# VH-VL binders against q9h9l3, part 299

Target 1, 176 residues: q9h9l3
Amino acid sequence: PRKMVAIDCEMVGTGPKGHVSSLARCSIVNYNGDVLYDEYILPPCHIVDYRTRWSGIRKQHMVNATPFKIARGQILKILTGKIVVGHAIHNDFKALQYFHPKSLTRDTSHIPPLNRKADCPENATMSLKHLTKKLLNRDIQVGKSGHSSVEDAQATMELYKLVEVEWEEHLARNPP
Key: E = the ipSAE of ESMFold2; O = the ipSAE of OpenDDE; V2 = 0.75 times the mean of E and O plus 0.25 times the DockQ between their complexes.

## First folded at step 17 (VH-VL)

Design xc8 (framework fv_nivolumab)
Fold by ESMFold2-Fast, scan of step 17:
Structure xc8 (fold): chain C 176 residues (1-176), chain A 122 residues (1-122), chain B 107 residues (1-107)
Amino acid sequence: as target 1 above (176 residues)
Amino acid sequence: QVQLVESGGGVVQPGRSLRLDCKASGFTFSSYGMHWVRQAPGKGLEWVAVIRYDGRYTYYADSVKGRFTISRDNSKNTLFLQMNSLRAEDTAVYYCAKGTYRYDYTGYFDYWGQGTLVTVSS
Amino acid sequence: EIVLTQSPATLSLSPGERATLSCRASQSVDSYLAWYQQKPGQAPRLLIYDASERATGIPARFSGSGSGTDFTLTISSLEPEDFAVYYCQQSYTWPYTFGQGTKVEIK
C-alpha cells in the first residue's frame, strides 16, 4: 500500500502584468492532517503581484524564504512514489514544474462521487471552499487575509477520505 | 477563554541573562504565530520578536538581534524569550502576544498576556 | 524602519465628545494598520485592524479610516471607559512598529 499526502501551493504573480503564477508557499500534510512540509518559497524572478487576497503572501514572508530550486527538490522527495491529493492540482504541479504520474494523482476538483455527495453536478468543477462548507461544514478562505495552504491541504485530504474507498475501487477498474 | 501568562521577569545586572516564559491556554497554540512586545516604564510599545506556529521562521527588532532568542515548545503550550547581554535600555514590561492569523506569523495581536517586568539595573 | 507619528500627543475631552486621532507613516503601509487601546496597568487591546475593520467585541463608536500614509481613529461619542492611551501599529514590513501613542484624558 502506498502512502498518501495532500498538497496545496500558494502562487504570486510574476512576469508581464503579473500574469505568470510562481510558487511562493507549499504545504504538505499526511493522511491524518499533520504538517510534513510548510515553507515560503522565493521565486527566481521579480514578484509583480503578491495576490495577497488569495495567496496570503506578503513581502515579509520572502525574508528567509527558501529559493525555488532548493524547495522544489525538498518537495519532490516528499511527493515521489506517494499518492498525492490536491484540488485543481494541475496548477500546483505546473508551479512546481513537476510531472506526477496520473495513477498516483487524486484531484478533488474532478471526482464525480465527491460532487454527488455535495448535491452538485458530477462533472462540474466546484471550488474547495464550496465542497468544504457543504461536506465538512467548515468555512475556509475567509476574509481578506488570504488563504492558508495548510488549511486547504488539510481540507483537501478530509474531502478525499469521504470518497476514498469508492474512488480507489473505480480507479482499479478504470486505470488512468 | 484565551489566556497568556508571562513569567520570569525580575531585576538583573547589565551583561547578564534572563529567560521569559509565556504559558498559553484556551486556543490551539501550535497553530498560531507568537510575538513578544515590550514597553519601557512610562513609554510606548516596541515590537521585539516573532516566531511562526512551527518554530521554522523568526524575526527580531534590530535593538535585540543577536542578543535575544525567541523559541517555543508546542507540546507544553509555552513561548520563550532568552535574553542575553542585557542592557539598561532593555528595562521594560514584556508582553507575549498571539498573532491574529492561523498558520501565519504576520499581522496583528489579538490577545496579550498581563506582562512581566524586567529591570536591568546596576 | 517605518516611523509612525501620532497626533496630538494628548487630547483633553469630556464624555459625549467626538475624538479624532491621527497616525502618519513615514512611507506607505497600504492598509496594514491597526489601533490598540491601553489603560493604566493593563495590556493593550486590539480595536481596529486593516485600517478599518473592527475587532470582535469592539463597540460601533470606534471606527478607523485611511490608507497609504494617513490614518484616523474616530470615537464618535466618548464613554468614561474610553479615556486611555491609543497606539497605531503597522504590519506592512519588518520590523513591526508602533506610534508613540495619543493619550485621551478627561478635561
Scores: ipSAE 0.823, ipTM 0.917, lowest interface PAE 0.8, mean pLDDT 93

Design xc9 (framework fv_nivolumab)
Fold by ESMFold2-Fast, scan of step 17:
Structure xc9 (fold): chain C 176 residues (1-176), chain A 122 residues (1-122), chain B 107 residues (1-107)
Amino acid sequence: as target 1 above (176 residues)
Amino acid sequence: QVQLVESGGGVVQPGRSLRLDCKASGFTFSSYGMHWVRQAPGKGLEWVAVIRYDGRYTYYADSVKGRFTISRDNSKNTLFLQMNSLRAEDTAVYYCAKGTYRYDYTGYFDYWGQGTLVTVSS
Amino acid sequence: EIVLTQSPATLSLSPGERATLSCRASQSVDSYLAWYQQKPGQAPRLLIYDASERATGIPARFSGSGSGTDFTLTISSLEPEDFAVYYCQQSYQWPYTFGQGTKVEIK
């Protein structure tokens, strides 16, 4: 049944001029929105740009942060064999250097019925903030302190639950 | 209405221990970072320690590191400060303070308790 | 650690006058600075955060400005309830630090 989790990651800038996105926080919630995992992650490369306006990550968060290799192992143990929900989730998997089976992946930025419920074009990629406001009547990513990956993962799970029955039936008939 | 109520203060001799409690109400305690801030008589504010919403991350001022332990019980909406090896310089009013940002322990303090006085003297 | 220096130590003014309080950091804190008000026998109250954002319920006469190392709190026209001690605080890096305070007292 509902062996399903939602994930949201925050990335900081590493490499030349901070142009490389490296994992700095990962939050995973269960079907009911309870937090299963929420750790700050120390990139293996020097952080050039914290991108705090978006990531919410500051130098303070790196104190006692989990090294990337260890965090990756912990995260993959939680994700393996489960249906994983995310928004533009390919960015999270890329930051984790992980390939999750397409059959067990649910990307709320690419679910046509969800856009339809929000009165948006079915083939458009709408932001998590927009979909959450339209469908849940809730404001997320408010203010200047950066995004909360916990809040984003919770909103993503709630959005998926609105189309879960319809979308799971569609996937059963049209396997990815 | 947000309320934070400290207790456990008192007079104690140097080298002994004391535990402070802070009971929270009026907000989702389990979603916010919590801090302890102290103020010595006639002096300014000094930040002491922080704990993240889930208890997973903590940080301490150098003056108390190794002697004080911050902890929380989210099921009871209670924050704790265990103070060991107390020194005369630890004499202060201790305030419990709520962090401003949900699911983050960095930032500022939007609500404070009334404070509890700890006097360390021989 | 980052040292915050407030000036003046004491500001003696009458109701209706403008108060200008300074806070200088020993190194850049970007915009991660807050201002608190403390009245005798009471806990501090958050006035301004992120250098210039007014906290909920704080009157418009309170305003903050500055970035980097130089910050100002302005009270445009002092009310009787504004006579108090004011502290700045940085959240740029651990450990968090406060300034020594500026006392605004009745002349």
Scores: ipSAE 0.805, ipTM 0.916, lowest interface PAE 1.0, mean pLDDT 93

Design ya1 (framework fv_fezakinumab; at its last look DockQ between E and O 0.82; V2 from the best seeds 0.00; counts 0 for: pae E 2.3 > 2)
Fold by OpenDDE, look of step 18:
Structure ya1 (fold): chain C 176 residues (1-176), chain A 123 residues (1-123), chain B 111 residues (1-111)
Amino acid sequence: as target 1 above (176 residues)
Amino acid sequence: QVQLVQSGAEVKKPGASVKVSCKASGYTFTDYYMHWVRQAPGQGLEWVGWINPYTGFEFYAQKFRGRVTMTRDTSISTAYMELSRLRSDDTAVYYCARSGTYYYDSGPRFDPWGRGTLVTVSS
Amino acid sequence: QAVLTQPPSVSGAPGQRVTISCTGSSSDIGLGYDVHWYQQLPGTAPKLLIYENSNRPSGVPDRFSGSKSGTSASLAITGLQAEDEADYYCQSYDSSLEGWVFGGGTQLTVL
């Protein structure tokens, strides 16, 4: 069995009118919730919109931020060969401009048993915040300081653990 | 219809540089990655690198690092590959090919391909 | 030179079944990355034939099929036709190289 990690990324707006989503923070935790990686990342382009209310990213966080290409290399090294758990994880991988094997990817936003457990429609896309509250009785992404990618990654892992056995069995019978 | 139109054949001398263009149409240029693949005469396909037209991020195969530069002009939906310090074994047909940015968007499969640009390096 | 290994050539008579193997490693196919197949007719650019191991794009006949297991993939062609004479390439992603890789190509001859 492969080791499992959970990832969450925060993005800022770059490019014209800040429409380009650029990686500005990445957090990776192990199965137990221990932080393996948590770095602010400097986009290669000028930041137009920090999206602070959501990302939690501020200008001062970019002062000593790790350049994107370096951070990407570090992150990929951690993710390679792992089962990677995330919520709407395609956004994280897109921000990383990275392809992870589908068979090693777990997206908690698309796990029917998880939604069922939360008394939600199985094929609906539920927010991490909602699932965390419903299933873990925990409030995340509260306040005006923006999201904590570490907190979100930990929550994502905990959610997956609730359905891990069932889902892994399902995937084994129905490989992507 | 999705099309990739490449620039015409090039003849270069060793040590020179060549810049091949690939103009995309029929889709949103910035929604897909652009790859470059070359094929020497009678040989197989060799991946050169890729660029994200949206972010400008590029990544090259190790073999070509230091000699290849991939760029794009989003205003005209055109990708460019420049190869410098050319040598005879760089003679090949160079293809541009589109792929998705993630599995939900066509994934890493290459489709479509340009018709290719023959680059001949000879003294 | 090619990271993925293919037989250099295969042949078959019209109507027969042929298979082309594609052998990778633990850092590409064996890691779980999907395999894609391309057909290249003489003097033309490659064309996507199979994507994500076993899916056929529109326009590709169902006599073409793909499969993947372990570190290897396979392209099967049933009801071989003269028009199938071409070069076939498998493709995947190699994590160690952080790039896409192709097989060496297989020349299919229809006898």
Scores: ipSAE 0.880, ipTM 0.935, lowest interface PAE 0.6, mean pLDDT 95
Fold by ESMFold2-Fast, scan of step 17:
Structure ya1 (fold): chain C 176 residues (1-176), chain A 123 residues (1-123), chain B 111 residues (1-111)
Amino acid sequence: as target 1 above (176 residues)
Amino acid sequence: QVQLVQSGAEVKKPGASVKVSCKASGYTFTDYYMHWVRQAPGQGLEWVGWINPYTGFEFYAQKFRGRVTMTRDTSISTAYMELSRLRSDDTAVYYCARSGTYYYDSGPRFDPWGRGTLVTVSS
Amino acid sequence: QAVLTQPPSVSGAPGQRVTISCTGSSSDIGLGYDVHWYQQLPGTAPKLLIYENSNRPSGVPDRFSGSKSGTSASLAITGLQAEDEADYYCQSYDSSLEGWVFGGGTQLTVL
């Protein structure tokens, strides 16, 4: 059987008007929610907007941050060969400049049974905060000081576990 | 039209360096990755490496590390591959090719390709 | 050596079917990475023929089809035409090498 991990990344704004999302923190947890990786990451481009209210990233976090190329290598070693769970995970993979196999990717923002359990339209894209509150009765991303990527990764894994058996069965019959 | 136009053929002596250019048009240069692939005469395709024109992030196949450098100039939508300390077995056609940055952005396939630049390393 | 294994040549008569295999390992195709196929006509650059295992770009006839199973992929060409005479390359991504990899290429001869 394949090992499973969950990932959540925090991004800062780079490029014109800060519109490009660049990796600035990555957290990876195992199936039980234990932290395997959690580092601040220095983007290769100039940071225009820290997006601190959402990312929790401030300039001080960049002082000893791991350079992008090194962090990417570390992260990819952890992800390789594993089922990777995330929420809107394509944003994380784009920030990592990485193509994970589609067959080993699980996106909790695009799992119809999960939305059904939350009394949401099956094909809607619901936020991690909403699904976590509805299904786990837990408040995440609380306050205005930024999100915890560790907390988000842990919540994402727990959400996936609610539908794991049903969804893996579906994927075996309907390969991506 | 989406197009990649490469510089012309080069003849170099062993030990020299060569710099090949690839000028992109018909799309936003910084929205896609640029790859370099070579093909020795009568041989197959060999991936050399890639660059993200937006971030400048570059990654090279192990075989070429220490000898290859990929750069870009966003003001003229041009990518460059420089190969140093040339050997006779570096004689090849060098292609640039575009890929998406994720599956929804034309994915990891290479399309389009430049027409190639023949680099001949000979005394 | 090429990382993905293809037969060096295949041949067929006009109107016939040929299949070109592409064999990888547990670190590339076997890990779930997609396979893409390129056609290279003599003296030209490669052109995308099939992407993400089985999809055709606009302008590629349905005579060309791709499939993938386990550690291998196949390109099938039906109704062979003289114009199909070319080199064909499979491509995937290899996790151990952290890069794109190609098959050694297959020369198709239309007899």
Scores: ipSAE 0.778, ipTM 0.903, lowest interface PAE 1.1, mean pLDDT 92
Fold by ESMFold2, look of step 18:
Structure ya1 (fold): chain C 176 residues (1-176), chain A 123 residues (1-123), chain B 111 residues (1-111)
Amino acid sequence: as target 1 above (176 residues)
Amino acid sequence: QVQLVQSGAEVKKPGASVKVSCKASGYTFTDYYMHWVRQAPGQGLEWVGWINPYTGFEFYAQKFRGRVTMTRDTSISTAYMELSRLRSDDTAVYYCARSGTYYYDSGPRFDPWGRGTLVTVSS
Amino acid sequence: QAVLTQPPSVSGAPGQRVTISCTGSSSDIGLGYDVHWYQQLPGTAPKLLIYENSNRPSGVPDRFSGSKSGTSASLAITGLQAEDEADYYCQSYDSSLEGWVFGGGTQLTVL
């Protein structure tokens, strides 16, 4: 059986008016929530908006941050061959400029049984904060000092565990 | 109409460099990756590398590292591939090809392809 | 040279069915990466034929189909026509090579 990890990323604004999201922090945890990777990452293009109130990223974090190309190599080595869990995970893979196999990808924003447990419409895209509050009785992303990608990755793994047996059986019967 | 228009054929001597261009039209140039693939006469397809036109991030197949440079000019929607220290086994048709940026949108498939640029390396 | 293994050639009469295999490894197809297929007519650029194992882009006839299992993929062509005479390439991603990889190509001859 394949090992499982959860990933979460923090983005800064690049491009015109800072509207493009670029990777500036990535955290990866294992099944037990232990941190396997947590680095600040310097985007390959100019940062227009640090988005600090939400990202927690400040200029000083970028001074010694790992350059994107190097960080990407490190991250991809960890992800290769593993089931990767994330929330709206397409944004994380897009920021990494990476295509993970669909059969090894789990997106907690698109799991109908998880939405049912939260008393949400099965086809709705629910926020990580909402699902975590409803299903784990925890508040994450609190305040204005920024999100913690470690906290968010850990929450994502715990959410997946709530439906893991049912969803893995579903995917075995209904391969993507 | 999405299309990729490549520069004309080149004849080079061993040791020279060549720079091939690929002009994109009919789509937002910076929203997609650009790949380069070559095909020696009578042979199969060989991936050379790719560039993200938005960020300028490039990645090359190991065989070509140190000899290839991929760049772009977003103001004219054009990607470039330069290959240096040419040798006779670099004789090939060089294609540009577009791919998407993540698996829920467009994905890693190559569509469309340019018509190719023949580079001939001979004394 | 080619990372993915394809038969060098295949042939069939008009109206017949042919299949073209594409065999990779545990670091590419076997790791779960999708397979894409391209048709290359003589003197032309490759053209996308099948993407993500089994999907046809607009304009590709339904007599072309694809599948993937384990470390291998297969392209099937039914109702073979003279215009199908071309070279066919499979493509995937290989994590060990950190790059896009192609099969060696299969020359289809319509008898």
Scores: ipSAE 0.607, ipTM 0.862, lowest interface PAE 2.3, mean pLDDT 91
ESMFold2 (binder alone), look of step 18: mean pLDDT 91; pTM 0.936

Design ya10 (framework fv_fezakinumab)
Fold by ESMFold2-Fast, scan of step 17:
Formats: C-alpha cells, sequence, structure tokens
Structure ya10 (fold): chain C 176 residues (1-176), chain A 123 residues (1-123), chain B 111 residues (1-111)
C-alpha cells in the first residue's frame, strides 16, 4: 500500500586521508524507474578525494551543486513515508545523516532470496554490478567516467522487483 | 568508561547568553552524534537539537532556531550548546546525550547522558 | 504540550504489574519509527531502559519489557520494586518536526 522508491548516492572522500564518505550526488527513481530526483550536492566539508573512478564526481560538478542542507531537505521529503530500496543502503542513509524506519527499508545487498536466484551464497554481500549482470543480464558501471547513480537506482529497483512478493511476505511474518 | 562531563551551573539575567559544554571520553568522539535535551523544573524532556562532531552538521528543533548554536572542538572532544536572548522560561537542566549515526552502529537511542547543567534565568 | 501522550501517573504495589502507554501519530510512531524508553530516578539524568521498541540494554532486568503497535507503544513493568519509583519517558522521531520527540512522562509511585 505504500509507494516505493529506489535511491543511490555517490560519495566523495572528506576528512583525514579522505576516508569519510560525504554525499555528492543523489538519484531517486519511482517503482517504474522514472527519475524523481537527481542532483549534484555540495558537501559542507572540504573534499580531499573525489573518488572519480567510482563516484563519477569531478570539480566542475560542484560549481552549481545544491548545498547539502538544502538537498537533504528535498531528499527527505521524497523518502518520508515510502518504502525505500537501495543497495548497501546504510551508506546512503549515513551520508544523508538520516534514520529511515527499518520497516520501510529494503537493502538488496541483504536479501537472501536475491543471492539464491543469482547462485551466490545467501549470506554474502554481492555487488550491485554482479547481481544486475546475473539476474537482469545487464552491464552497469561500465566506462571510465564513474558510476551513474540513476543507472544504479534503476537497476536496484528492478532487482528488488524479482523478489518483492516473497520478501514482503517474509517481512510480514518476521518484522525487522 | 564512556563518560559525558558537563560544565557547572549558570545563573544569567534575561537577555544574556549561556554556553554549556559537554566533554566526552572513553569513545571516538567524531563517530557519534551529540544531542542536547532540556528539562524545566518539574517538567518533561524537550529535545533541542543535535550536531555531528565529524562533519559539523547541526540541526535544531524549530522552537530554538535563531537562538541556539551547537559547536564542537574535536581536539578536546568537547561539544557546546549556546543559547542566546535568554528568557525566564529557559530555566532548565540542559543535558547532552550521545546517539549512533545509523542502526548498525548504535541506532538513534540516547546513551549515555551527561549529568546535566542547571541554567537559571532570573533578574 | 508533549508530542507523544503518556498518562501523567501510574501506581502499584510491590510485586504487581503496571503498564505505561505512549501514543503518537501518523508522523512518528505510526510512520514506523521505533520507540525508546528512559527511566529517570529523582535528581538524576535519564537512563536508557528500552530501545528499538523491545530491546533491553545490558543491566536492565527482564521485568521491563516494551512493545509497539500502530501509533502506540507500551512499557510493562512486572514484579514492581520500591526502586522502580521514577519518571518514565517514551521517545521517538517525528518526520513533520524533523526531530526527536518525547512523551510528557509518567510518574510511577510504588505504594
Amino acid sequence: as target 1 above (176 residues)
Amino acid sequence: QVQLVQSGAEVKKPGASVKVSCKASGYTFDSYYMHWVRQAPGQGLEWVGWINPYTGFEFYAQKFRGRVTMTRDTSISTAYMELSRLRSDDTAVYYCARSGTYYYDSGPRFDPWGRGTLVTVSS
Amino acid sequence: QAVLTQPPSVSGAPGQRVTISCTGSSSDIGLGYDVHWYQQLPGTAPKLLIYENSNRPSGVPDRFSGSKSGTSASLAITGLQAEDEADYYCQSYDSSLEGWVFGGGTQLTVL
């Protein structure tokens, strides 16, 4: 009965040696894969490492980026009251500095039936790229410009749809 | 031992500002959020706001926006709450309290709490 | 007024059971946010008693238990002891206020 969205964030390195992950882009798609939000976001901290190989973020993306506090408010308005799907989604929520209700959170990196369908160990943490290739026969995160958070959010929603019925039934019997 | 040690009691006149400190020890200061909660004499708990010591990001309850400022000094593992333009109804015990940054860490629950700092606003 | 509603007082005799309710709305408990409970002994800071609806921190006896359903939560205390006399506060997060919220508190008197 609740609307469902998928989220994927790109983070840059801040803090000592660039080890802290700070939000620099967020993409949100609806159940059908249509984009609801996609913005570059300016971290409040000094960027030490753009992690461009992974994030796709470059200096030029920061020029007109939305300040973190404003972007966070926009994003939270979209997520509130919805079932939110993501891959290793705790990283996205930590970057947003936000607690989403556990009962409304779906993490495709921690859904045993999804790993089983991909012929992977049920308790292993598989990458989004691997699961998407195995189950959707699609290559994502290709090229040298870094990842597309839109592409990743769309793939994540499609992966969840493969197990949605059985996983929602499991959660109804075994609430988080 | 994980401890939050707060500064001593303050007596202020209406219109003044007060700055309360909360010194953390026994854990990695920048890995947890720091919250401020107040309690007027004989009344309930009221959340004031929080700060992420690592990023410096701060968020305040609507009631206190424009009058409260939260800061930290990571070199001495200390968080601060400054409340300006004090009124007599700001008289309260002000507590600092720690929370996790996500459910896997420690979750949004408040533990531990400082012992509190009594701020009395009177002429 | 507090955002979450608790009865102002509850009382019981040693060995009895009491229940303290905490009622929220569709923007907090009803939205799926967890409920935490704190015990405040006279003259002391609050202490975490129950977290994430029903979990006990180390050192909290199993006489204390929590539950959540719909827009409400409950704290149950069995085998009441004189030392349980305290104020009890529920807490959650409210999406419309974008912040943590507390109940008004319940004074437990052990007769």
Scores: ipSAE 0.775, ipTM 0.894, lowest interface PAE 1.1, mean pLDDT 92

Design ya100 (framework fv_fezakinumab)
Fold by ESMFold2-Fast, scan of step 17:
Structure ya100 (fold): chain C 176 residues (1-176), chain A 123 residues (1-123), chain B 111 residues (1-111)
Amino acid sequence: as target 1 above (176 residues)
Amino acid sequence: QVQLVQSGAEVKKPGASVKVSCKASGYTFTSYYMHWVRQAPGQGLEWVGWINPYTGFEFYAQKFRGRVTMTRDTSISTAYMELSRLRSDDTAVYYCARSGTYYYGSGPRFDPWGRGTLVTVSS
Amino acid sequence: QAVLTQPPSVSGAPGQRVTISCTGSSSDIGLGYDVHWYQQLPGTAPKLLIYENSNRPSGVPDRFSGSKSGTSASLAITGLQAEDEADYYCQSYDSSLEGWVFGGGTQLTVL
């Protein structure tokens, strides 16, 4: 599979004390960073904590948000059969209630060569913000009004492209 | 101790509905998907569908859409599968089975399984 | 029919090796989804035997092993014992069906 996309989701807190992460926005970009999908999504569960400082989600965004079941169908249609790049992407797949094949998943929080390029321990889990600053000299997730999932997805794709040739060769020799 | 306890055997006439229960214990009920799998006498395993007990989101195999409904009651950690407009070929043992929701962990494997509920459709 | 293909039966004598194949397609095993194996003793519910292609749950002896290559997976049982007589099912996930799929099952007879 030659087609590759990057995904980033924003989650709000649901469940006891708002500790469960529920999908409230999803952005998907193509290899060149063009936006393929970017929608606010209405969780099927009661929102306890908008986590606005990090998510950028406010109650007003829920008024015209796409219902979870419909958004999930749209998103999965884009992801199915493609190489999907994300950062700590397990959280995004969990929020989507979706099982993407490990062989087609690239998690920039778990790529040893990427950490090495950033002068970080190979087996450490580094934040997207840190890796983007170190390797792309770009500040993302700036300010206190919440993150942009489009910006995060674009940064994630650019980070992966720095190690793409090396990492794809590694995966071909050492299948997941 | 993780356990799934299913309701007892049912005998139904064609055209009726049956509702099978699966009571979970020993783990956080809302942290795992619940699946339903059936097995006709002497036949193989056939996946029916799943429900996320936390959200209530449900998904069914195409063959059963329009006839099956999956629900749950989080207050008693119980999942339900209701199959309507029963036919004689719906005679089977119906199992509930737990699966993970995590991508990097154990993955979507079925463990544990309930002991099964025999549903006999005859007249 | 079943979505994954298994031989309907396999047999062996005590101490021998048997293998059970599981063949899928480009939408399931071939797409990279893991294969799990279940053992079903007569009159009982299936029990997880192998997960994520080759891992064993606690309590499963190392006589049981799994492998995956391309669109197929295989379950190997060495040192065959009478108590291994059971039905064996492979399972994966199919992207086109957006659901779990099983093999048709293989009945192992210990002669």
Scores: ipSAE 0.497, ipTM 0.813, lowest interface PAE 2.3, mean pLDDT 89

Design ya101 (framework fv_fezakinumab)
Fold by ESMFold2-Fast, scan of step 17:
Structure ya101 (fold): chain C 176 residues (1-176), chain A 123 residues (1-123), chain B 111 residues (1-111)
Amino acid sequence: as target 1 above (176 residues)
Amino acid sequence: QVQLVQSGAEVKKPGASVKVSCKASGYTFTSYYMHWVRQAPGQGLEWVGWINPYTGFEFYAQKFRGRVTMTRDTSISTAYMELSRLRSDDTAVYYCARSGTYYYTSGPRFDPWGRGTLVTVSS
Amino acid sequence: QAVLTQPPSVSGAPGQRVTISCTGSSSDIGLGYDVHWYQQLPGTAPKLLIYENSNRPSGVPDRFSGSKSGTSASLAITGLQAEDEADYYCQSYDSSLEGWVFGGGTQLTVL
């Protein structure tokens, strides 16, 4: 069996009008929810918009933050060869500039059985907050001080575990 | 239509540096990665490295680290590859090639390719 | 040595079928990375022929098809034509090298 980890990243706005999402924090947890990695990351471009309401990132977190190239190397060492779980995970991989094999990727925003369990339309893209409340009876991303990527990664792993057996069987029959 | 236009052939002496350009048109230059691939006469394709034109982030194949530098100029939609301390075995056609940045792939394809720049290194 | 293994040459007569193999390892094709194929006509740059294992770009005839299984991929050309005479390269991504890798290339000769 391949090891499984969950990832969640926080992005800040860079580039024109802060429209580009650049990696500023990454958290990775193992199957049991133990933290394997959690670092603030310094983007190589000027930060225009900290997006603090969502990211939880403030200027103080950039002091002695790990430079992007170094952080990327550390993160990829953890992800390589593992099943990686995330929510809208394409945003995390894009921020990392990393291509993970589709066969080893699990996106909890695109698992129809998970939506079905939450009484949501199977083909809708539901937020992590909504699915976690409905299925785990837990409130995450509370308040307006920003999200905890550790909390989000832990919630994402627990959500996946609810459908793991069913979804792995589906993927074995319908390989990506 | 999408085009990649490369600079003309170069002849260099061993120990010199060469800088090849690749001018993009027909798309948003900063929305795609740019790769460099070389091909020695009568030989196969060898990947050199890539650059993200938006961020300037670059990554090189281990063999070329310390000798290659990739840069870009977004004002003229042009990518550059500079190879230093040239040896005769660096003689090759150097291609630029575009790749996507979208997550729903397990390794992006290269499309389109420039027509290539012949670099000849001779004593 | 090229990282991915291809036969150096293959030949066939017009109208026949040929298959070109591409063999990788557990760090590239075997890990689940996609395989792409490029056609290089004499004196020209490579051109994308097949992407993401089995998809064809616009303008590529359905005579060309791709497949992938385990650590290997294959390019099949049916109804072989004289203009198919070219070099063919497979490509994937290798996790241990953190980069793109190519096969050594296969020269197709149409008899």
Scores: ipSAE 0.641, ipTM 0.864, lowest interface PAE 1.6, mean pLDDT 91

